# VH-VL binders against Nuclear transport factor 2 (nutf2), part 1

All scores and structures are predictions.

Target 1, 127 residues: Nuclear transport factor 2 (nutf2), of Dictyostelium discoideum (Social amoeba) (q86hw7)
Amino acid sequence: MQSVDPQVVGVGKQFVEHYYGIFDSNRAGLTQIYQQQTTLTWEGKFLSGADAIVKHIVELPFQQTNRKINSIDCQQTYQPGIMITVTGTLIIDGEAKNQLKFVQVFNLASNNGSFLLINDFFRLVLD
Unless a header shows other numbers, all headers, positions and changes below count from the first letter of the chain; Kabat numbers aren't used for antibody chains.
F, E and O stand for the ipSAE by ESMFold2-Fast, ESMFold2 and OpenDDE, each averaged over both directions (binder to target, target to binder). V2 = 0.75 x the mean of E and O + 0.25 x the DockQ between their complexes.
Where letters were taken out, [cut] stands.
Atom coordinates printed by the task and the answers are left out, and those that the model quotes come from them; centres of patches stay.

## First folded at step 1 (VH-VL)

Design d11 (framework fv_dargistotug)
Fold by ESMFold2-Fast, scan of step 1:
Structure d11 (fold): chain C 127 residues (1-127), chain A 120 residues (1-120), chain B 106 residues (1-106)
Amino acid sequence: as target 1 above (127 residues)
Amino acid sequence: QVQLVQSGSELKKPGASVKVSCKASGYTFTSYAMNWVRQAPGQGLEWMGWINTNTGNPTYAQGFTGRFVFSLDTSVSTAYLQISSLKAEDTAVYYCARGPYFKSGYFDYWGQGTLVTVSS
Amino acid sequence: DIQLTQSPSFLSASVGDRVTITCRASQGISRYLAWYQQKPGKAPKLLIYAASTLQSGVPSRFSGSGSGTEFTLTISSLQPEDFATYYCQQLNSYPTFGGGTKVEIK
């Protein structure tokens, strides 16, 4: 039986922990993660470039998010990089009765010995 | 809570060997690289290298090859630094620090430091 | 290796002073720079990452700025607990630290 390279899994998990740590504490801090070449599809809305993406995220109509991660799955991409799929649950502004399910996909590209975020897909899973 | 706890101070003779431990708790050990940083008395911080906690693969900075060995015991979430053939110039505080596998990261948690004194 | 040069190496200041520390990189590092505070006998503490993002729990009197090769750490109104040594660190390649800036009381 084969398994995903442990380094790929480790990097992917670290990225997810870092990303949500910033998102759930200070969304404006995501400026360093989103770059000029990054694209985001947020609930079907396409955005390109760090400025547009961070503006969208900062302007989301809630104050606090808390989340529980259910899974983090990683694969190496054809071009050097990592595809990460995250599933979990989200509580907005302390409304525990309205726990929301989400899926998020990140594509990280290898760049001179490190990784940068190229693609980001987020969607709530309602039905 | 995230915590890195290092082993206690060591006093060694030149030519001896020492093994410093760094025990991690409060997070998934394999999600972060473990870095080693040296600080000689009255001097600045010097990065020695890091170890990939998933693969066990170490990377050493220039000047920290041969006598210096990074290793892990993932079953107890512990990283180790071994220094062989100790010299007086190895006298320093050695820190472990949790760090990133990517450029936008940082060293957010540090061990308390282990003083290694090498004297005849 | 990317070299970081801090200036000044030593600074004498009084409580309430505005303190500025500069870090220069030997090549462009974008915003992949962090600042740490170290008090005598203690491990370093992260203050700022990504050149200008304040770590949670760090007082707002600390701020960072810069990109590329020139970076600045500013303490807007120095407090007694701020007397320490400050280090910049780049993560654009294998990590390197600046030489440190010791901030002492006058």
Scores: ipSAE 0.013, ipTM 0.620, lowest interface PAE 7.9, mean pLDDT 87

Design f04 (framework fv_refanezumab)
Fold by ESMFold2-Fast, scan of step 1:
Structure f04 (fold): chain C 127 residues (1-127), chain A 117 residues (1-117), chain B 112 residues (1-112)
Amino acid sequence: as target 1 above (127 residues)
Amino acid sequence: QVQLVQSGSELKKPGASVKVSCKASGYTFTSYAMNWVRQAPGQGLEWMGWINTNTGNPTYADDFTGRFVFSLDTSVSTAYLQISSLKAEDTAVYYCARDRGSYFDYWGQGTLVTVSS
Amino acid sequence: DIVMTQSPDSLAVSLGERATINCKSSQSVLYSFSNKNYLAWYQQKPGQPPKLLIYWASTRESGVPDRFSGSGSGTDFTLTISSLQAEDVAVYYCQQYYSTPTFGQGTKLEIK
């Protein structure tokens, strides 16, 4: 009988809270999180590197996002790091009548006692 | 009034290098990325890549890696395109174009680069 | 890369008549998250750089005459000039920005 290290779960949850806090208030601030080595698959669109990723996110054709997180699940990766899976719901530009369900997966690599975002996958979930 | 003014036409020999400039005015240079677009004689438009004017980081389309270098001089609001080891197939008009979401609202007048012996 | 194909390659239209130019993408450029089409149209007159006419498939750029309109969604798009003027003689290009930017081959519009 084993469980995921509570420290790993704590780090993953703090990362998710920080990331969405920035995304939902000032997307341009994500420049601090995305690095040269980060890759993002956004609704099947592959992007590599901080500049391309932040440009894509900043230019998304909506102004405001508000979200409710339904789950955050974490595991240690084979190489030192954390894999995080998030599910939740999203409201765009205050249109509460049309709530969108999403899944997002983050891979954080260990880097000198801190974590670096390496992989990011985002997709809307139908029904 | 937003303007992008490019350097004059160039005639070069194969194997030479060329550096094209694009001077911006009428807006905050670092607030908009700059793109480069090529048009060979009698042909359509081909996107070459872009440069982040705040960070100086370039991104190249797959066909424009190696011999092509994007750079900036933010003190004079100018973007540069350098092409090394010029080939005949590099003969084209090169445009700089201001980014507005990976579509382009203002364009330079174009710089004709002719590569011939 | 997404391939953009325009039709026709060339078109001759009389002054005052409607001109219609088509653009097809090899895959959808509709982004479901925002319900936006990542498609722009440009006008290029001889000896001049391209000029942005339309973005998001149907939004007219400031200063562009209202006789220019864009329509379509997903993979099939149309640029319409409702009443052709002499100054409209140009090559017209569609461009997708859903992925790495790519242009159509261009449609040459001439006076009949």
Scores: ipSAE 0.005, ipTM 0.585, lowest interface PAE 11.8, mean pLDDT 88

Design f05 (framework fv_refanezumab; at its last look DockQ between E and O 0.04; V2 from the best seeds 0.00; counts 0 for: pae E 4.5 > 2, placed apart)
Fold by ESMFold2-Fast, scan of step 1:
Order: structure tokens, then C-alpha cells, then sequence
Structure f05 (fold): chain C 127 residues (1-127), chain A 117 residues (1-117), chain B 112 residues (1-112)
């Protein structure tokens, strides 16, 4: 019965589409999204700051990912901002038998009428 | 059996344009990156960039911005390289190559583009 | 860009003998989080496209004969052909993919 503010949902979905558009085309372009304050936990490995994070993502051992988004769920955070949870599947460099499930969580903090990516968590869901 | 089959050799004058095709078979075309690699006569290999076959978005190496365009026709599993305003220094064999982690497991046979007056 | 330098530029080896080709990168191509070396080796015969032999520095591509092996880590890599066959006459290229892909200048392998 209750619902999240449609504006919050709209911003979250727009961010996710923009992020994966860059990630799945030119990962080096993620420098425009990651800031000095951003932290990333990637498969349990903690990284802080735009330079370290983008370097890690660019160096990941694949060229093309085929991504299917299964869900994008958003909530307003306790301090002004948006928490976004994404689930989906990946096929990496054509390895269809190794279709991977993933979860990714983004925390966007409100900043003078826009949003900064503050926290990023990525994990493959293996079973 | 994976195959990449490229269009035939081209002889062009400076200022002309050329469009090289690369038709893929034996795998799901949209699952792998398509890369372009150039080899000038008697020289080594030079990576030009790639196109994401799922999204259609191209990425060009710094030396290959402007006159070079990567495109796709996914309905026929074909990638294209277009070079406009041809110069003599564009004379080379152009290869398409399927990418994994930016190494290349299958290559087209190559298309010789000769630019001369 | 990472510069790849091969040595020697050309090499003549007798049939059945060992051939060794070296490749040096201007920066390490070993990635600390996955412990992989982002290095590949290709064979190119006259009038043919390059053929992938080795990836991740030492993993042999399917269908490549056992006589081909790759070794090394960080900045110094070696391609070895344990017993040269006539069909192995070719130019061999190393390639890094740690950053924007770059190739070595090539090593021409000939029969002595």
C-alpha cells in the first residue's frame, strides 16, 4: 500500500541506467561519477577515492559485459539522499554458461540540488 | 566454428572514404566485443579501438578519433569500419578481432586498404 | 601507454631446437587483486592474420600445440617453442591488455 516517492525512484533509475551505460561501454568514463569521497566494496575488497576505484574497474579481467537488470529499488536515506539496490545478471565476454547474478548497492548523497555517489557495493551472487 | 570474414581489398585516392565490413558467424554476435587492429606494410600491430556489440557504443584509441567510425548491423552479425578523408598513411591491412579482456581470440583475414594517387 | 619491447628483432633456429622470444613491458602488467599478468602472445604467418597462442602470460589457447609455452611475470615475459617445426616460421607479437592494448614490435622467427 505504501510507496516510495516517485521522484526518488525516478532519480535512482536514471542514475543506474547512466552508470551501467558508461560501465558497459567505456569504464574509464566512470571518472565523471566517482568522487574523492566515494568508497567501493567490490567482492569484499575496499577501495576509497575516484582514482583507486576507477583504476580497479578499468583493470577488471573482461572487455564486454551483457547486463540484464532484474530490479532497481530505491529509498530515501536518513540524511538527504537515495539508497539504490540493483539486482541483475551478467554474461562476461560471451561466457553464457557462466551467467552470473549480481547485486549492487549505491548510496547517493544530496549535494546542492544534485547527487554525489558516496557508497558503492558490488557482489556476485554465487550458488 | 567461429569465423570473421572481411570485405575485399580497396584501392582509393587521397580524400576518398572507405567502409570495411567484418561478418561474424559461429557464435552469438552481441556477446563479444569487436575490435579493430591495423597493420601498416612491414610494420607491427596497432589497436584502433572497439565497439560494444550489445549497445553499439564505440571506443576509439587516441590516434583514431575523428576520421574513423565503428558501426554495426546486428541483424546480419556484421561490424563496419569507415575511414573518411583518406591519407597515404592510412595504407594498411585492417583486421577485425573478437575481444576477451582486451586480448583477441579470433581474427578476420584482414582487408588491405591502399591509398595512392 | 605501456610500451612493449621484444628481443631479439629476428631469430634463426634449427628444426627441432628450442626458440626463446622475450618481451618487456615499460610498467608492470601484473594486477595485484587477481594476481593475473595481462599479457598475450600471437603468431602471424605471411599473408595471414595473427593467431592467439597464449593469454594471461602462460595459459595456452585451445588447439595450440604443447611445444608453445609462456612464462614470466610483472615486466619480463618469455615465449618458448620447445622443438621448432617448419610451420612455426612466423612473426611473434606480445601484447599487454593491462591498460590501452599495445603490441611489441614483433620477433621474426626463421629456420637456420
Amino acid sequence: as target 1 above (127 residues)
Amino acid sequence: QVQLVQSGSELKKPGASVKVSCKASGYTFTSYAMNWVRQAPGQGLEWMGWINTNTGNPTYADDFTGRFVFSLDTSVSTAYLQISSLKAEDTAVYYCARGKSYYFDYWGQGTLVTVSS
Amino acid sequence: DIVMTQSPDSLAVSLGERATINCKSSQSVLYRFNNKNYLAWYQQKPGQPPKLLIYWASTRESGVPDRFSGSGSGTDFTLTISSLQAEDVAVYYCQQYYSTPTFGQGTKLEIK
Scores: ipSAE 0.474, ipTM 0.833, lowest interface PAE 1.9, mean pLDDT 91
Fold by ESMFold2, look of step 2:
Structure f05 (fold): chain C 127 residues (1-127), chain A 117 residues (1-117), chain B 112 residues (1-112)
Amino acid sequence: as target 1 above (127 residues)
Amino acid sequence: QVQLVQSGSELKKPGASVKVSCKASGYTFTSYAMNWVRQAPGQGLEWMGWINTNTGNPTYADDFTGRFVFSLDTSVSTAYLQISSLKAEDTAVYYCARGKSYYFDYWGQGTLVTVSS
Amino acid sequence: DIVMTQSPDSLAVSLGERATINCKSSQSVLYRFNNKNYLAWYQQKPGQPPKLLIYWASTRESGVPDRFSGSGSGTDFTLTISSLQAEDVAVYYCQQYYSTPTFGQGTKLEIK
């Protein structure tokens, strides 16, 4: 039967929950997720390496974020890893009237029984 | 109406501790960041950091890592600033301020902490 | 950290005249993705907390009189009081919120 390996889905969903848990509570904690080889494209701006990426995220001009995840799709990649797509909405600094739609894509590489974040793409979805 | 009401002035000796309270009303306390701002006598404004009122996780400005602790009691919509090992240079008015994209739309009335030997 | 520098440090203006306070940031506070300047102005009267006047460089907070206006973009900003009133005597602070919040040193406004 054609389906995604449940272990792949489980790892992907666990990663997403962990990532946003840190992002929405204390963005500086993302230093443990972003690696030297990781790249991020954030609203079209390309950033490379953990230091540059975390600096960008910590310096974003808002304080609290609260989010709702709409979907998480996971697929195994042939270079052993997991590609994850996330859609959802988020609220900035208690402004519930302005829920922002977003999409984010994570590419995790398998590494000695664990996973490393290699690529990250973040976009706000405009009307 | 949004209000932030702080505890009263404190007179302390060096080495003591103080805990300033900031009680919020008129809005959902856990939806907005709570910031702390210091103003020494006759001086300008200095941002000390903030606390995420949803998670309780504090962030401190570089000069305020160590003796300064932010905390919450969400059951009574109250934020706290605790300063330990007080020094004379800690003499200041301490403000709580509601954050909105890191600008501060509502401020507490301020709490004067005086540290004198 | 972004350093905010105000000028002048002190200003005396006659009642009914225009007062102008300048603020410069050490780097741009214009965020290209939303085209907003992350700059606020506060008024602080003696014995009182600061009061928000202007945010996004030029948007008046509710209840702030029309005589207060903010202008500028990038690194150079101005607060203007078009017709000075007696109750406008205060110290005025600019503040950036593009990153770690920082305040200007303040400008004391007095009646001449």
Scores: ipSAE 0.102, ipTM 0.690, lowest interface PAE 4.5, mean pLDDT 89
Fold by OpenDDE, look of step 2:
Structure f05 (fold): chain C 127 residues (1-127), chain A 117 residues (1-117), chain B 112 residues (1-112)
Amino acid sequence: as target 1 above (127 residues)
Amino acid sequence: QVQLVQSGSELKKPGASVKVSCKASGYTFTSYAMNWVRQAPGQGLEWMGWINTNTGNPTYADDFTGRFVFSLDTSVSTAYLQISSLKAEDTAVYYCARGKSYYFDYWGQGTLVTVSS
Amino acid sequence: DIVMTQSPDSLAVSLGERATINCKSSQSVLYRFNNKNYLAWYQQKPGQPPKLLIYWASTRESGVPDRFSGSGSGTDFTLTISSLQAEDVAVYYCQQYYSTPTFGQGTKLEIK
């Protein structure tokens, strides 16, 4: 059985941890991740550019989020880059009895030894 | 080190076309947006629009629709600005600039386009 | 579009002295939900392209000397050079990116 490059997996997992760390603690801090040409489809809404994306995320009508990650899958793209799929559960404003399932997809492009977020998809999975 | 190197000065007659190139190096070209900014002689800076270097999708400012075309050749990490039906008022230095969150951290050296009869 | 207005249009300051350039926006460039000002400052020396100095109103770009600082919030912003150096002779521009990017008209800074 073939396996993904451990470095790719490592970078991908670090990115996910970093991203959600910022999201759940200070959504405004996501300005350091999203770029001018980054695109995000959030619950079906298409957003383009760091400004629009961060404004939308910050304006989401909740105060706190707690995330439990169930899975992280990474693959190297052709660029090279990294594509990441994340599944998990989301608790909003401490409502532990109302956990939301979600899927998120990140596409990272190589950036001179580091990586930049190019594409982002977020969707809640409803039962 | 990040560098944006633009093509040389151009002298054109009214009605002609010009194509300015901007070659990027020192970073992954497709990871950052490329912006274009115009500066008429002795005047300020005007944002013309930007192009998504990953998708190739251009966005033009309101004053720069129609005669202005942004394009790419990603195989050589180069962005292009083409201006058609040149007018005297198009005389200016044109800059390419790498974009972050619609602020610009690296700039080309500029390309002077002179339109004169 | 948001209109940016700088003051003064030109400024002469002695070497070693403080230089202050002001920038006003026609509407606030502070996003109230993230508390960030979408404002940048650039330096343009004669015959050269603009150089980024400050972004988010007060964050200094890497490599920019400590004597450069940005302050302000909402509609009023200031670029300060604490001790003017000969190499600081240039035109300075503010730029908002809260909406479609627009620049101030520029401030020419010379040595007195």
Scores: ipSAE 0.037, ipTM 0.688, lowest interface PAE 3.3, mean pLDDT 92
ESMFold2 (binder alone), look of step 2: mean pLDDT 94; pTM 0.956

Design o01 (framework fv_rolinsatamab)
Fold by ESMFold2-Fast, scan of step 1:
Structure o01 (fold): chain C 127 residues (1-127), chain A 120 residues (1-120), chain B 107 residues (1-107)
Amino acid sequence: as target 1 above (127 residues)
Amino acid sequence: EVQLVQSGAEVKKPGSSVKVSCKASGYTFTSYYMHWVRQAPGQGLEWIGEINPSGGSTNYNQKFKDRATLTVDKSTSTAYMELSSLRSEDTAVYYCARGSRFGYKSFDYWGQGTLVTVSS
Amino acid sequence: DIQMTQSPSSVSASVGDRVTITCKASQGISSWVAWYQQKPGKSPKLLIYAASSLQSGVPSRFSDSGSGTDFTLTISSLQPEDFATYFCQQANSFPYTFGGGTKVEIK
């Protein structure tokens, strides 16, 4: 019946493509995306701030990830911003036998004419 | 098959250091964290620290931070734990253990253990 | 550090019995708990990891439950090869810590 503003959806999809492009090629480059006020819950572990978050991600015990995005759903948040929910699958270091399902949620806040990543939730989904 | 093969038992004097090796085979060495855990005779398990073999980054249990050094040799797929300033209470079996790929904070394969005895 | 309190310290059981082992964390660890089995003179073996997932090759009689601070390992029908010491481990924060162990002994 209703639809989400196409501009909101466009920004959300562009963010997701940019983020995974960096993650899957050069995780250290995520320093540009994570800010001091960003928080991440990674598999239930809470992390705060760019330095701690990027260190955690760079030190994950695999060299390469390849992913297929299943869905990207966006909503405008109550305060100006965008909530993004992503589902998909990933393969770690070419191990096709162990294809993993994941869910990730991003909250982007409007900040001086751009968007700032405020919240990030990542979890593998086990059947 | 995944195997972690550790060096043999050591008897050391108080104040000395010990270096235990752990040779990995059957998987890509740089794709998994390597952890070190000890177990004193008849007692529970105590985590010493972890190393990412890809970049060499480490995290230590504060209890061991000033005395433990974790390193790797990627060319031989071997991890090392060095513990200095040994005391009698350091007498324990020391294990290397691989972080699980799908729960990398749990330990899916373990070495056979190395008994380190500290006595005069 | 997060303290893991495991109970009982030992339990005597017969083949076919249902065995329950509990583990309590001193603070919330979400679902970041793993369970291990150790036989005398051997290294620990991973039984269960994140999201109650059985390690490959572990029999379905092993299961776990709980979240937050209270966790339980259940062996639904004890087999001769199950007589061992069992440990829980929290994987929420450094340093990773283990419970004191539960020895499952022959009755």
Scores: ipSAE 0.007, ipTM 0.585, lowest interface PAE 10.9, mean pLDDT 86

Design o02 (framework fv_rolinsatamab)
Fold by ESMFold2-Fast, scan of step 1:
Structure o02 (fold): chain C 127 residues (1-127), chain A 121 residues (1-121), chain B 107 residues (1-107)
Amino acid sequence: as target 1 above (127 residues)
Amino acid sequence: EVQLVQSGAEVKKPGSSVKVSCKASGYTFTSYYMHWVRQAPGQGLEWIGEINPSGGSTNYNQKFKDRATLTVDKSTSTAYMELSSLRSEDTAVYYCARDRYDFWSGYFDYWGQGTLVTVSS
Amino acid sequence: DIQMTQSPSSVSASVGDRVTITCKASQGISSWVAWYQQKPGKSPKLLIYAASSLQSGVPSRFSDSGSGTDFTLTISSLQPEDFATYFCQQANSFPYTFGGGTKVEIK
């Protein structure tokens, strides 16, 4: 059976762990992950560039998030890089009775021997 | 194959400290969180805390936060749990266990064999 | 802390019987539950995670149903090697907590 390169899977999962660690503890710290080249579609709203993206995320109308991850799936992209799909559940401001399912997709591009976050798509799944 | 091999049984005096080791093999040590769980004789399982071996960041059960210290030695692929100010109630089998995902999930797929720590005078 | 209440504390059953063990969380935990098997003198073994996912190498006679607060582990046809204590565990929030265990004894 075919499998995705373990190095690709490892990088993708480490990125997701790092990203949510920052998001769920100190969203302002995401300035280190979002770059000038990054684009985000958040619930259908398109944003471009680190400053606009981080401002949007910091200003979301809740104080604390906790999450559990259902799946992390990775594939190598056509251009050198990694596509990551994440599904999971969010708890906002300790309201466990209103657990929210989400999907998030990250596209990491190879950049000078490392990876750069190029695309980010987030959506709540309500049905 | 994945293996977690723990240090041997300890008998400790009340008020002392114990340090249990857990040597990992068969996988990339820094890619998976390591958890510590204890089980008192005839009683249930109790989560102590977790450590990310890559960066050394930890999360503790508040019950143990003042007394437990989790560390790793990446060069030997070994995790450690130190528990201080021991009381008779700390008599238990202590387990290390690997997180199932190479990220934060809270499911424990491989367990060490356990280390019995007996606290008596 | 989320309390996991497990019932029954023990059950005696014959080989071939269907065995069910229930686990109740004091708060909603969605599908963030795992089940473990522990034989005397041995470490726990992961059977099921994320409520419905069977760990590799675990026989298909083990299954879980439920979500939210109420979960049930089912062993569809008990085998001699299934003599053990079973624990549920919530993975929803810190600290992770376990049920009190159910000892399955073969008659």
Scores: ipSAE 0.007, ipTM 0.556, lowest interface PAE 11.3, mean pLDDT 85

Design o03 (framework fv_rolinsatamab)
Fold by ESMFold2-Fast, scan of step 1:
Structure o03 (fold): chain C 127 residues (1-127), chain A 121 residues (1-121), chain B 107 residues (1-107)
Amino acid sequence: as target 1 above (127 residues)
Amino acid sequence: EVQLVQSGAEVKKPGSSVKVSCKASGYTFTSYYMHWVRQAPGQGLEWIGEINPSGGSTNYNQKFKDRATLTVDKSTSTAYMELSSLRSEDTAVYYCARGKTYFGSRYFDYWGQGTLVTVSS
Amino acid sequence: DIQMTQSPSSVSASVGDRVTITCKASQGISSWVAWYQQKPGKSPKLLIYAASSLQSGVPSRFSDSGSGTDFTLTISSLQPEDFATYFCQQANSFPYTFGGGTKVEIK
C-alpha cells in the first residue's frame, strides 16, 4: 500500500516533541505556539484563541507531567498542512500509580516553510 | 492525611443564601479539583459543580448554574459553595469532595463530613 | 443528562453471602464509572473507579464488571462492616450523575 511522505511524518513528530517539551517544562511558553485562530477542545471543553487556551493550560491543577508517547501518526490535509494523532500515557506530579492514557490530535497549517497550529483536541481515555 | 473539614449546620429562610466552607489539608490544594455534591434526607447524591483551585475556573450542573457560586481562597486552602434563592427543596447535606484525577476531575476520593443546610419558614 | 438506574433498591444478606448490585446507564459511558459506599450518617467512600481500579485500602472482596451500558458491583463474601448503601456514578460527561443507591441490609 502507499505510505505517508517521510517529510510530513518528520515534521509532525518534531512538532509533537517540541510541543510536549514546552508543555512538560514551562506551560506558559505555549503562548508562542497558539495563535488567534487556534481552537482547542480539552476534555470536551471548547476554547478559541491564544489567550483563552494558554490561560486554561497554565491553570491546569498540576505542576509536572511525565509522558510516554505510544504513537504519532500523520497525514497530509486537503489544504497544505498536517493532521497529527498522538496516543500515550501520563504520570502527573510523580504519582506513578495513576497512569493516565490520552489521545491528542493536532492540525497544522502550512505557512511559508513553517507550520501554524490551527486545531487541538485533547482527551484522557479510560480503557 | 488528606482531610476536608466543613463548616457547621445552617438554618436559613426561603429566599436567603447560604455559604458553606471546606478547609483542605494534607495535600497540595491547587493540584486537585474540588467538587460539591448534595444529598437530600434519605435520597441520592446530586452533583452541583467543580472548581479548579489553581485558576478558579468552574463547571456547574445546569440545574444550579444560576444560583450556585463556587470559589476558593488559596492562602487558607479553603473552598466555598454559595447557594442563593433558597427553597425548601434545597434542604440537604452538602459535601465538598476532592477529584481523584487531575484532568477533567471525575471521581471523588476524599469527602468532607457534610454540612446540613435546612431551609425553613 | 445520563441517567444511572440501580437495582435492586435494597437487598437482605447474611455475613459470607455474595452480593451483586447492578447499574445501567441510559447511554454508553465506556469505563467512566465509579462505585461508592455510604454508611448511615457518614460521607460516601470511593470503592472502585474507572470500572476496574480498586481504591487504596479497599478490600479485594469488592470487584466490578461492566459491558457497554451495564455495570455490576460484587461483594464476594459479605462482612459485618459492608452493611451500607452503595451508589454508582457516571463520569463520562457533565453533569456527573449517580444511581439511586442500593441498601445492603442484615438478613
Scores: ipSAE 0.008, ipTM 0.631, lowest interface PAE 9.1, mean pLDDT 87

Design o04 (from o01 with heavy chain G99S S100L F102W Y104S S106Y; framework fv_rolinsatamab)
Fold by ESMFold2-Fast, scan of step 1:
Structure o04 (fold): chain C 127 residues (1-127), chain A 120 residues (1-120), chain B 107 residues (1-107)
Amino acid sequence: as target 1 above (127 residues)
Amino acid sequence: EVQLVQSGAEVKKPGSSVKVSCKASGYTFTSYYMHWVRQAPGQGLEWIGEINPSGGSTNYNQKFKDRATLTVDKSTSTAYMELSSLRSEDTAVYYCARSLRWGSKYFDYWGQGTLVTVSS
Amino acid sequence: DIQMTQSPSSVSASVGDRVTITCKASQGISSWVAWYQQKPGKSPKLLIYAASSLQSGVPSRFSDSGSGTDFTLTISSLQPEDFATYFCQQANSFPYTFGGGTKVEIK
């Protein structure tokens, strides 16, 4: 039975914690995480580059999000990096009766002894 | 409020070692890299190295690799830089500075600096 | 190592002036450049990173441009608090390196 390197899992979990911390408190701060080479598919809409992505996220039609993370799963990618799959629920603008399920996938590429976010997929999960 | 508070000024003799501390507060210490940068009087900035407080992994500028040692104490949220075999040319203000772990590393918060004077 | 060549070394300017500082990398660094401001006796302060992202709390009169090897910091209308030394930094590869600094002095 194989398991993912605990160091890879640790990096992935720390990234997710940091990313949602910024998203749920100050979405504009995500500009430091998104790079020119990053691509995002948000509910099926493809966006490329930090400026377009951050603009999209900042302009989302809600003011506050709160979330509960259900799972964070990590694997090493074929080229050096980490693929992270997150599932959870989120509450928009304090409306607790309408909890939304989501899935988000991040691909981090190794760069300069650290990681760059290269791919980002977000989707609400419908019943 | 993010704060990095460094230890006080040091006067050292050539050939000795100095250990500077940097106490972090206002954020999760293990979620950010800590860097050390020096500035000799009237001169530019020179990067010494970085440490990941989570695992203790380090990267050094080759100029300092044989003399600099970066460590952290997670229990006190304190980073340390030790520089050995001091020369007069090591007289400088030494800064700790924080960066994100993700993407390219930019130093968003800096300590107040520690003046290290090396003289006989 | 990537050398960051900064010019001019100093510039004398008056309040309201437009000030431009240039930084040239010895090899391509994409957009991975940051700009810092340092006042006498103080630590550096991050102004701009990733060749266009303004750090929180930094006035909009600060802007930058460039990619690859040539980068420029612009202060569109110099204020009294802007008299300081400015440094560029490449974040592309180890070791991270800084420009030599540009001192913006009162005319």
Scores: ipSAE 0.019, ipTM 0.639, lowest interface PAE 6.1, mean pLDDT 86

